# Miniprotein binders against q56419, part 77

Target 1, 326 residues: q56419
Amino acid sequence: MEGRTLEEVQEEVFKRHGVLVPKKELEDLAKALEEAGLLLTEKVEARLKEEEEKLKRERPMRLAGLSYPEGEREARAFLEAFRASYPGEGEEARVLLMPHLEPSRVPEVYGAALAALEKTPPPERIYLVGVAHRPLKEKAAALPVPFQTPFGPALPDLPALQALDALLPFELFNTPLAFREEHSLELPLFFLKGRFPEARVLPLLVARRSPELGEALKVVLRDFPGLLVLAVDLSHVGPRFGDTPLTRTLAEEARRRDLGFLERLAEGEPEAALAFLGANPTRIDGVEVVASLLPLLRERKGKVLAHRLDLEAPTLSAVGAGTLVL

## First folded at step 7 (miniprotein)

Design k3
Fold by ESMFold2-Fast, scan of step 7:
Structure k3 (fold): chain B 326 residues (1-326), chain A 104 residues (1-104)
Amino acid sequence: as target 1 above (326 residues)
Amino acid sequence: SPIEEAKRLIEEAIRLAQEGREEEALEKLKEAIKILIENGASPEEVAEIAFRAAMELVRRGAPPELIWRLVKEVARAAEEAGASPETVQKIAIEAYDRIREEVG
């Protein structure tokens, strides 16, 4: 009922002419605008509180029917099509770096990740580390609830999450609303759950460099071994990201930066990988994740299975995606 | 003296825990940790106190969830008393390692 009143107030404000209005009416108009803003704020806060309460029980699918099929049968066929798009064989992964970009744009890269998962023994748990696309109250966060997928719910590893929380100098289970719409977890999870239906998950988001997360994870992984997945995209170039329109030269430079970064990670040299990026480190989502997880990445040698720089033609921009096993 | 007050609070925490008053025991323990941090206690000294409290919970059959909550709450008390994030994490990791070594 109060929602209808708010709409009426907003319409009335736009129809008034302030130039001929007495001061009292102008003041009343200003108060009406402030009251409309307060009512809108109250409604937004109520909706956010309701969504936050729902997230205490489960995290629903948001991209089903858009980025992947909602039905299990169709989802299985979709997964197999992506695997088929990669002509190579995978390598066993202890650490997997994979993208979170829209899968249909880089099918061979996701196919390479699936090939690696095919060669990997089923883990008891997956540490899924994504990038926060919404502000977090702390440098990192987790949401300890089932995440819905077409293959059934991905269950949280509560003992491992509680141990991790105890080892952090901040509250791990902060900012549940940041998980409501988070493709850096949802898209990789679709592929991981399809391949490892019995694995529990630790869904983790990094907003800013958190060395304390890496130190805590080093301890937790010793007692709760599992597959570490870094769900990160690579170069972001072009006007959409504050740069000049993409040219052939800029695209070649972006590919070189992506591959140089991944190759140094594959050599077990994450500090060298970060240093290689030089003055443009913030243009790769992986920078903050890699910098947070340094103690887990040092001296782990591996292989780059795939890389692609995907073009966003309408914006003359591009995003890099890659698959790396360590 | 502050050290004698912290010791008294720890003794009160033990008594409250023995009476099944775990939440009150935790609050007394946290107050003792704050006093100790404010008076220059090392991370290792605070971790030792957390380890001893955790072992008492283990002997009483407490589930792992309560043990890790205890470690987290001790670390939070140190933070509230002005300990740096690095010190807070060091306390937690050292307590965790000692607990894991003892219980397996």
Scores: ipSAE 0.644, ipTM 0.880, lowest interface PAE 2.0, mean pLDDT 88

Design k30
Fold by ESMFold2-Fast, scan of step 7:
Structure k30 (fold): chain B 326 residues (1-326), chain A 104 residues (1-104)
Amino acid sequence: as target 1 above (326 residues)
Amino acid sequence: SPIEEAKRLIEEAIRLAQEGREEEALEKLKEAIKILIENGASPEEVAEIAFRAAMELVRRGAPPELILRLVKEVARAAYEAGASPETVQKIAIEAYDRIREEVG
């Protein structure tokens, strides 16, 4: 609430949830928080320290029972239903771009990713690169612990993570709390672990473009070969993202930018893909990941298997999602 | 009857909008929504009215921010008339879903 008016808070809640909160109740809440601020801050700090300590051992599921089933049998049926949502055949992936948007919103896009994984030989390890939704102390981070899934724990590739850390000009394991609730890793990992239960994982988050990450990964991949997965969403348009409400014109523009970006990546031209977006007016969040991984994407040709621009009720907003194999 | 008065206000809002008097049209629409909520209208019925008003704005080439403002003001009128937060959220979701189906 710092630096925001009560009216602005009420409007933002309405934009995201369609609920109007009376200003009187917000004023009472603000006064209570002011009076209890010091004690609440100490309690929050103690809780964050506790969560950080737990993350030294494992990363528990946060979206089980919400975005995917908790039980193994139900999770397997869920995964197979997504595969069935895509009528096409997959293609072998050396690099896979897939979304991290809520899977139920774009089932055919996740189905296309599953089709590609079906045609891909089981990798010894997966380099899973997501987008940080919380601040990182550095441009990128990793968490070297088992990630729980309904299919069992996805084990970290400790030798490969240590090799990567050694090659970077910053501490790779710098922000454990950023991984506590991170759907850009958890959602793709559900599908990847279901398909490749024996593969180890390098769970990586990018907050800002890091060319040094791409250069280091190129070296690590030579010694520790594996599947590279870019877990990114595409256009973010509408009031939820600080934009005007979605119109047919804006939706067509978002689709054009999404597809133009993916098609240039499919031609092995990641610099051209970035240049095509210019100022990135539809807010494709994959830009920072692609910009970080340029050495791994150049001269790799592939195919866009699926794309969808999905509407986010109730704000007339939309998020683009796609599956690309390279 | 209250329902007949709400219908009259909606028809008046349409006429005002056709005359380019958008602010007056919105006030008449909000008055109609309050009457409907006070007389037990369902969230679906209110969302239908918001959707139809939004499509009229689209037909007239109104900017997207006016469409969003319309849905927000309908939801606000329902809230001010005593609708629960759950009802207000349902009105907004139903209206946006119908607009999405038409626009997208």
Scores: ipSAE 0.000, ipTM 0.091, lowest interface PAE 22.9, mean pLDDT 83

Design k31
Fold by ESMFold2-Fast, scan of step 7:
Structure k31 (fold): chain B 326 residues (1-326), chain A 104 residues (1-104)
Amino acid sequence: as target 1 above (326 residues)
Amino acid sequence: SPIEEAKRLIEEAIRLAQEGREEEALEKLKEAIKILIENGASPEEVAEIAFRAAMELVRRGAPPELILRLVKEVARAAWEAGASPETVQKIAIEAYDRIREEVG
């Protein structure tokens, strides 16, 4: 439609196919459509500036009423139902790996994360690291504003974010628009804010591996201690993700791959976890996050609490989700 | 020599800061950092200069936010002078660590 942004086109493709279209391909398509007289570049640019201005004040809820309830009371009951779906007690976490997949698809995996949070002392701040589903100007980004939730706003830890920015070779606050529609932050944040209502948050997105982010975070965490959360999904298999239709063999391979990856992380061997996945698995969005955070994951032992491969029968596709405490 | 010019710019930056002209002081400091990087200064040498500048600001009662901005701007100057991302980050981390150890 006329006046659609590249972000809106990318979001539609992601929502429909669960695959992020590369920025260059979208830019090439936009140019072709503009040359055909189908896009108004000037109108698109004006709207992008307007959206950026709104994000300077706050990040509103986008998935309320869709993925979780809008009201605080209903949201609390919803969160407790997920906890009840996991029969275990959990383990204390200094680092938590949890999914950002639609929660209703893997309730016991989110329940395991909630169980871990119950055993974890309340942190002063949470370093919430998600995966960018829209292009970033740099390898990573943050948005230093309150994020709205049904439990009230999750306030940014401005001193810690400023310290992090100072230690990076790029501008940390580089792509506000990437945060407008970002479920890899919004969905985990719902559960984290529900359990730790007083904790401040550093909302971080990784688009490409950034060793400099991990080195900076190691320094910042020493001075601003908190809970590190990696909000990542695991295997993406089947036609929805540009692969062949799911078979029993491919599903078993995905489960083996996910568990092998998580088990190596649990042994404090993140380089071995990455090597186990092979040369470049584009279908596990957690790879770039783990590769960026190596200094924070080395020699930190822990436990895999839950794993599920969620099947999408209509598309013969599946997404892996897991909970790991370190 | 380029190194002598960088020293002169650092002295000018100190004078401007003492006069309350912080933005002009920062620009002179950044110019000195670019010259130093272009002439092969080590990350440790650049971090030492940033640390000394930060300590002068701390003595004058500068808030933590301004100290962090100084570290970022010194790193930015190194990047603009052609330093690698690894070198830029090493400068920032070493300056930050030295400042933290001194001021707590």
Scores: ipSAE 0.563, ipTM 0.859, lowest interface PAE 2.0, mean pLDDT 87

Design k32
Fold by ESMFold2-Fast, scan of step 7:
Structure k32 (fold): chain B 326 residues (1-326), chain A 104 residues (1-104)
Amino acid sequence: as target 1 above (326 residues)
Amino acid sequence: SPIEEAKRLIEEAIRLAQEGREEEALEKLKEAIKILIENGASPEEVAEIAFRAAMELVRRGAPPELILRLVKEVARAAQEAGASPETVQKIAIEAYDRIREEVG
């Protein structure tokens, strides 16, 4: 009954439908709905607890057969096709910013990331920082288990994850269920594992800016060097994101904000990149990750390799995607 | 005094670590850290205490996992005693850096 009294509900039904429902019948209905809701909640809670227990052992593929092929041979051909879609050469990356948007929508952007990985020496570990699409108990989280891919499991770097946890003022391994359905990790990981099959991974999610994560990572990266990957999308504009339908003017503003943000990061000025966006009116989801990782991004110059604002025509919406090497 | 009790617990923790009684050493250390934080101890002071306990465990051949656990448990004790997240992280990083410098 959504916090309304039964008398208020009875009055509204009468006004709309001209029917007076006896209070006893409304009470009985409310009780039956509440009991049904409790049963559904208990069933959902039991299932979520079961899924959480499974996530203590491994993280299965969720997008295989949908966003990428599940067979290793087909997955390899798929990955190489993305590389072929980018005509340019890459640059060596110490830090790589790449998207987590559906790859088929921005193949040249993922191709640019693959080009950068070709120029990058194989890292011993990858710090893969994505964006939480589900609530976390803390500002950030990690899941210290193997992540399944068509190229075999991406193994967690347990010593580096433990060091990171020790240096944080919260429990790093705090929300396993947030990793069950998380494309900001799964989609970049497909490409990273295909390119660096021997690298261990630190799968990290940021829900809100966590400067303490950047401070801890600065220390951990010194002792456990590796490739830092920011798996973020850029502008989100249009009705799908609570905005007005996409116009040419809005699309131009989104591109201007995406590129201005990336260009300032490429100059090693992450605070300037954040300040440029102000209130973030086109909803660049990389803001929270960049704000968390400031100590790792300052004074690192690099290059924007690719940028696309991808139109989702049915919703008159668009998402920006880019590849940046630092 | 609370400070004298904390000092006694630290000495007991060090002795337990020297005897290879790691779990008991951690419990006494955590009790001491809570008292110290409640009585205004600096992050540097707490980090130094964690460093001393860690060095006793290192001398006995404790694996890196146990040393990292000690750092986390000390930070957690400080948090339980009301230390701010900034103070908790400062304690952990300073303890970690001191340990790393000593053991290489």
Scores: ipSAE 0.798, ipTM 0.931, lowest interface PAE 1.1, mean pLDDT 90

Design k33
Fold by ESMFold2-Fast, scan of step 7:
Formats: sequence, structure tokens, C-alpha cells
Structure k33 (fold): chain B 326 residues (1-326), chain A 104 residues (1-104)
Amino acid sequence: as target 1 above (326 residues)
Amino acid sequence: SPIEEAKRLIEEAIRLAQEGREEEALEKLKEAIKILIENGASPEEVAEIAFRAAMELVRRGAPPELILRLVKEVARAAEEAGADPETVQKIAIEAYDRIREEVG
């Protein structure tokens, strides 16, 4: 995306094709391209406005038929298979950390989350906090509409969302298009809705650390108690993520890093968990979520139920996933 | 003075709320909050004013949604007047907590 002057373009064409394009013709071409760009921008803007209008009514499934089955019966059998992949018993969760990585890659980790949900009394609402994979206008956002699932629509908790919005120094209901294709909400929601079909949801995305989100959520959870879910993946290592190719040693370091982070969270020491990662060149995508939610994680002890570093052999890369109950 | 004008607007907002004119009451309240923030009012002072207006609406049977809207609109008015995000949130949380303590 380097800018070129008309003189540079003219010189390059001459060098490559032996033709000197008159400056006026290059100016006319540049104007025509600019006008074409304006027409393309108008079409893009019209499409975006149409998509935003649709998102005012509902958030449709995007990964049905790809990451999970579309039909309710098939979806139920699929969910049961994940639970069966984890042989252990769960622990009751007031806070659940679970992945949003493609479920088929780490079935035992999602199985551990399902085991925890089996031991957890049905919550009236779920605070589902994912990671924004697209820019947000603010540090965090929510979309207050039904999210479609194979188990029926996950309905928004409008009173709790309105209370949360009132306590934030920014507009909570921003950037609806960021929710159109967001697997960090859709994939955990599939499992949560399958287990707690009557629970309302607060679908929340964090793009950058927002201590103000944690402060507001602490107040809202007091008046609107529910299950807090952090839908985050752990280590991202290897060339796919702009890092060096994975070796046995680097994989062991990633596992140790993931477990050290989770174990400190399990001790109720989220600041220590963040400090542990402070000099780490491999990013955990949950850092911004944990940093935002500090007031909700302090002095809350729990247990790591599962962890896996999933290897992508063709790319010599890996993604860590874990289940933590607090 | 600007402070006396803000006091007048607050009194007018309370009167409008007592008359069931909620939208007009919110508009006058927002004008008062902007003047107060521009003249160095503390978050605690602004939260107290929001609380007083909210309690009058609660007394008139206002639903929780309108009370939450009042808190948000007061916070937006403070932001528009140049309050930083920490101040804006402090106003909102303190107003909300005071209202919650009275109404349960």
C-alpha cells in the first residue's frame, strides 16, 4: 500500500513497455479510477447498511453445517459426543474459561467444559465474553438480538444489557457488523445453549483491554447474577501466527506457558497470570479479556480441568486450548 | 452565574418530572449537567443530582428502563461537556448505586 506519484508511474511504464504515456492521459486515468473507486465504495456501503439492518433483528448461524450440525437432533448427538470425549467429572462453575477454537480440533477440552456445565445449576443468564477478530469502534461491544443456534434462538438479556450500557463510558451497542462472523461467540454459544436452553445471554466482545468493562460487570452481576464465560484460546505459536516454526522444545514451552497462566487464574491471582505472560513473544488471545475482567477474577479459586496444545503439522504451528472453572 | 442557571435547570427538570413530562425533564437535566461539568462539579455532585431526578421519576412510577436511560443520558451529557471516561463511569456507577440502595 505504497503511494506512487504520476511521474513514478509514467517512468515505470516507459521502462517496462517502452511507451511514454502522456501526463494528461495518466491524470484522466487516475480520475476515472477515483470515480470507479467512489462507485465501488457506494456499493460496499449499501451492502454494509443492509447487513447492519438485518443484525438489528437477529444474528443468524454462520458455522452451521461446517463446525456443528444444522439440525437439532444431529446437534444434540454431536454435543453428547464431545461430552463423552472427556472421561472425568466436572466441577461447578461460577466463572468458566473455555476455548473458541474449532471444536473438532480439541474435543476433550470442550468435553471438560460440558462436564463443568453438568455440575453447574442452570443460570438465569450467561455473560459470554469473546474476543473481537474484527475492529470495534470502542474497546468492547455487545449485540442485543437473538443469536440463532440449532437448539433454538439464544435470547438477549435486555435488562442486564441495558444496565451494563448505562454503567459504561461508551456506547455498548456499537459495531454490529463485527458480530456477523464471530466464532469466539458462536462456537461456545453452541455448547452453552445446548446445556442451558432457557438461559438468556449477554454476547460481549473485547477488542482492547477495558478495565471499565470489568468495573461495570461487577456491578451488573450483583443485580443480575449469572454464569460468566470467558471464551478464549491460549498460546498461538508457529509461522501461521507470525512466529518461528514449532519445535518440540517450543511446544513444551507453550504448554508450560498455558498451564502457568491457567494455574495462576485458578489461584485467584489474575494479575500474576498476566505478569507471567508479560515478556512472552507468543500471544494468548485471552490476555485482553482477562485484563478487562480483573475485578471478577480476583480471589476466586478453581481448577484446570483440561488443556491441549493442538498441532497443525503442515504449518508447524499450534493453538492452545483449556478449560478452567472458578 | 452558570451555577445558578444549572440550579434553575435542575429545579425545572424536577418540576417537569413531577408533571410526568419525562422527555422534557431529561433534556433540562442534561443541560444542567453540561453546565456543572464545564464549571468543575465533582462526580459525586453530578451523581447526587441524577439520583434526585431519578427518585422523582420512581415516585411517579417510572419503569427501570427509563431510570437506566436517565443514568446513561446524564453520563453522555458529562462526556459531551468534556469529562474523561473515568469521570463519566464514576458518575454512572455512583448514581446507579444510590438509586439501587433506595429502591432495592
Scores: ipSAE 0.785, ipTM 0.929, lowest interface PAE 1.2, mean pLDDT 89

Design k34
Fold by ESMFold2-Fast, scan of step 7:
Structure k34 (fold): chain B 326 residues (1-326), chain A 104 residues (1-104)
Amino acid sequence: as target 1 above (326 residues)
Amino acid sequence: SPIEEAKRLIEEAIRLAQEGREEEALEKLKEAIKILIENGASPEEVAEIAFRAAMELVRRGAPPELILRLVKEVARAAEEAGASWETVQKIAIEAYDRIREEVG
């Protein structure tokens, strides 16, 4: 005996026509939320304190059962399937650029990364540099705890992290909560830990350009050699990202932009790579990572192993992903 | 009033997002967040707005990367409007927690 509500009418329209109309009157939203906020502040603060304490001991899996299998056997088969999706051979990497978007969208690109790791001697440590999707107190941060994976915990390289912290003008371990939910580290780490189970990790996030991070890492890598991994996604194009609906011409432009960027990195010209992307770096979250690591990328030559523009046909949009070895 | 202007901008952002104009929608949303923070909005209030915007994107089939970018940009707008570090952090974490509960 329910009457028809605006919400029910809007849901019916959405189901029949795929068009969503706001279900609630936003005019009253701020007042209602202000009242609720006063009651929720203590609960939020208690939750944040509890989560921060947990992160002092370990970083749990968050995407297991969603983006990759939870069990070790299933995870191994999943990783092998990704390798099999790339028909080529890899090349040895001293620096690896790989994506961090949902792996199922670009399996051949992750497969190319795995192929490169097969040709790479097992490193003692991996410098894994991702993009902060949450605010950091400083330009960059690290979390010096074991990161759980289906292949067992990825252990932190505490001496190398301490050496890095000592060289920086800010506290490196400044924002533990930013690591609670961070796919730019978790997704590449799944593949890296599967391939190099004995390697220790420096899990690093960049929020803003930090030339001091790149300079410090150059010094630390001399004393603590290892594999440098940049977890970077490429072009974001189409209506989802403020462009017109994707056409063949716009898709070709996005592919040329991505490849021009990667090829300039492969020539050891990272400043030219950043300039080539032009005036819209905010549509490519990895720009701040590359800009921070310039001292590690200059004059280092390599090869683009794979590139794909993942098409989201229903929205006529696309996201670029690539694998580059240096 | 400033609060009425913020509500108007949020409504405009939702309409633009429904039309597939995500960048314009994001700019209107960021303007609304700045007004709300300047007028004393709590982190829970801002997180709810980010959550609602994210649910709109989820309904349109947005990839996780765009949803994460939305929360990041909302938190950045709050920071630019003078919100404390503690407020910015609470906005991001509460918004993500609510999104994860609904999606997962």
Scores: ipSAE 0.000, ipTM 0.211, lowest interface PAE 17.9, mean pLDDT 80

Design k35
Fold by ESMFold2-Fast, scan of step 7:
Structure k35 (fold): chain B 326 residues (1-326), chain A 104 residues (1-104)
Amino acid sequence: as target 1 above (326 residues)
Amino acid sequence: SPIEEAKRLIEEAIRLAQEGREEEALEKLKEAIKILIENGASPEEVAEIAFRAAMELVRRGAPPELILRLVKEVARAAEEAGASLETVQKIAIEAYDRIREEVG
C-alpha cells in the first residue's frame, strides 16, 4: 500500500530490525531527499546551459576514437579503406543519399558514397540533412557553427543558412542541444569533409515532416548551389527495434522494401516511394527526410550504387543501408 | 480606416528607410503588415510592400543580412496577425524572389 504514514514506516522498521527511528529523523531524511532532487535538477540544468553556450562557438567531435580515428593521418587511411571496400565506380551526384549507421557495419555502402563523391566536382557547400534523434522545438533545425572533424573544422555557410532561415515560417536556429550528440550528421560529415575539405556545410536535422523546408531549400539551392546529402538509414527490423526476431524471409522482405523505396527515388518519383512504404509498412529512418524534401527529388533520375541489410546476429536484428545518387 | 492607417504606416516606413533609420522603418512596416493581414491582404500584396521597403534599404547600401532580416520580420509580423504558416512562407519566398530579381 502506497501512502504509508511516517508512523507506519517507523513501526515496520522496529518490528523487522528492532530499531526505533525517531519520526523527526524520518522527516529530515524525506526533506533531504526532496532537496537533493531539487539540487540535482539545478545541477543538470546548469550543465545543459553550459553545453548550450559551448555550442554557440563550435560543435566538437563526439565519436572520434570510437567510430573513426582522431588523427588526420589515421582518418585518411580509414577513408581509403572504405573506398577500397566498394569494387565499383561511382556516379556524379547532385543529390546523395547515404547512411548514418556505424560505418564499420556497412563499409561497402560508405565506399559507394565515397566513389560517388570522387566523381562529383567539389561543391562550394554541402546541404547535409540528417535525422533528429532528440526532440526539436520545430520540425527542423540547424546549428550555424564550425563542426570539428579529424580533417579540420567544417565551416558553416552563413549566407546560405541565413537565406534558408529567412524563407522558413519558423526559427531555423533552434534546439542547439540536439546537435551535441548527433551521429546522423557527425558520421556522414566525416566522409564528406575527408573528400571535400574546402566545402562549407549547412548541418540540418529533420524531426518531423516539413514540406516548408523543401520549399525553402529549393529556393536557396538555386541561389547557393551545392551538394544535397540525405543522411538516412533504411529498414530497422528485429527485437532491438521492438520487432519480431529476424528470419531469412523477413530479411528478404526488408531488402525488397529498401530496394523498392530506393528504386522509386531513382526514377524521380519520391511520392511513389513514400506510397510504396505505406502499402508495404517498414521502419525506414529517412521517411520524414524524403517527405520534407519532395520538391528537390521530383523528376530527378539516378542510380542505386549499393544496398546492404546488416545483420546483428546476437539480437536477431538488422538495419538497412544504401547509397543512391540523383 | 484600417487600410488607410496601413498605407500611412507604409509611407512612413519608406521615408524612415530613406533617412537611414532602419530599426524604426522595420517597426512601422511590421505594424502595417499586421493591419493588412487582419484585413485580408494577399501574400502577393504583402510581399510587394516588403520589396519596396527592402529596395530603399538597398539603395542606402544595406548589407544582405539586413535585407534577409527584413524578409523574416515581415513574415513573422504576418504570423503574429494570424496568417497560416503556408501564407507566412509564401510572403517570405515572394519577397525574396522580387528582391533577388531586382538586385541580382
Scores: ipSAE 0.794, ipTM 0.931, lowest interface PAE 1.0, mean pLDDT 89

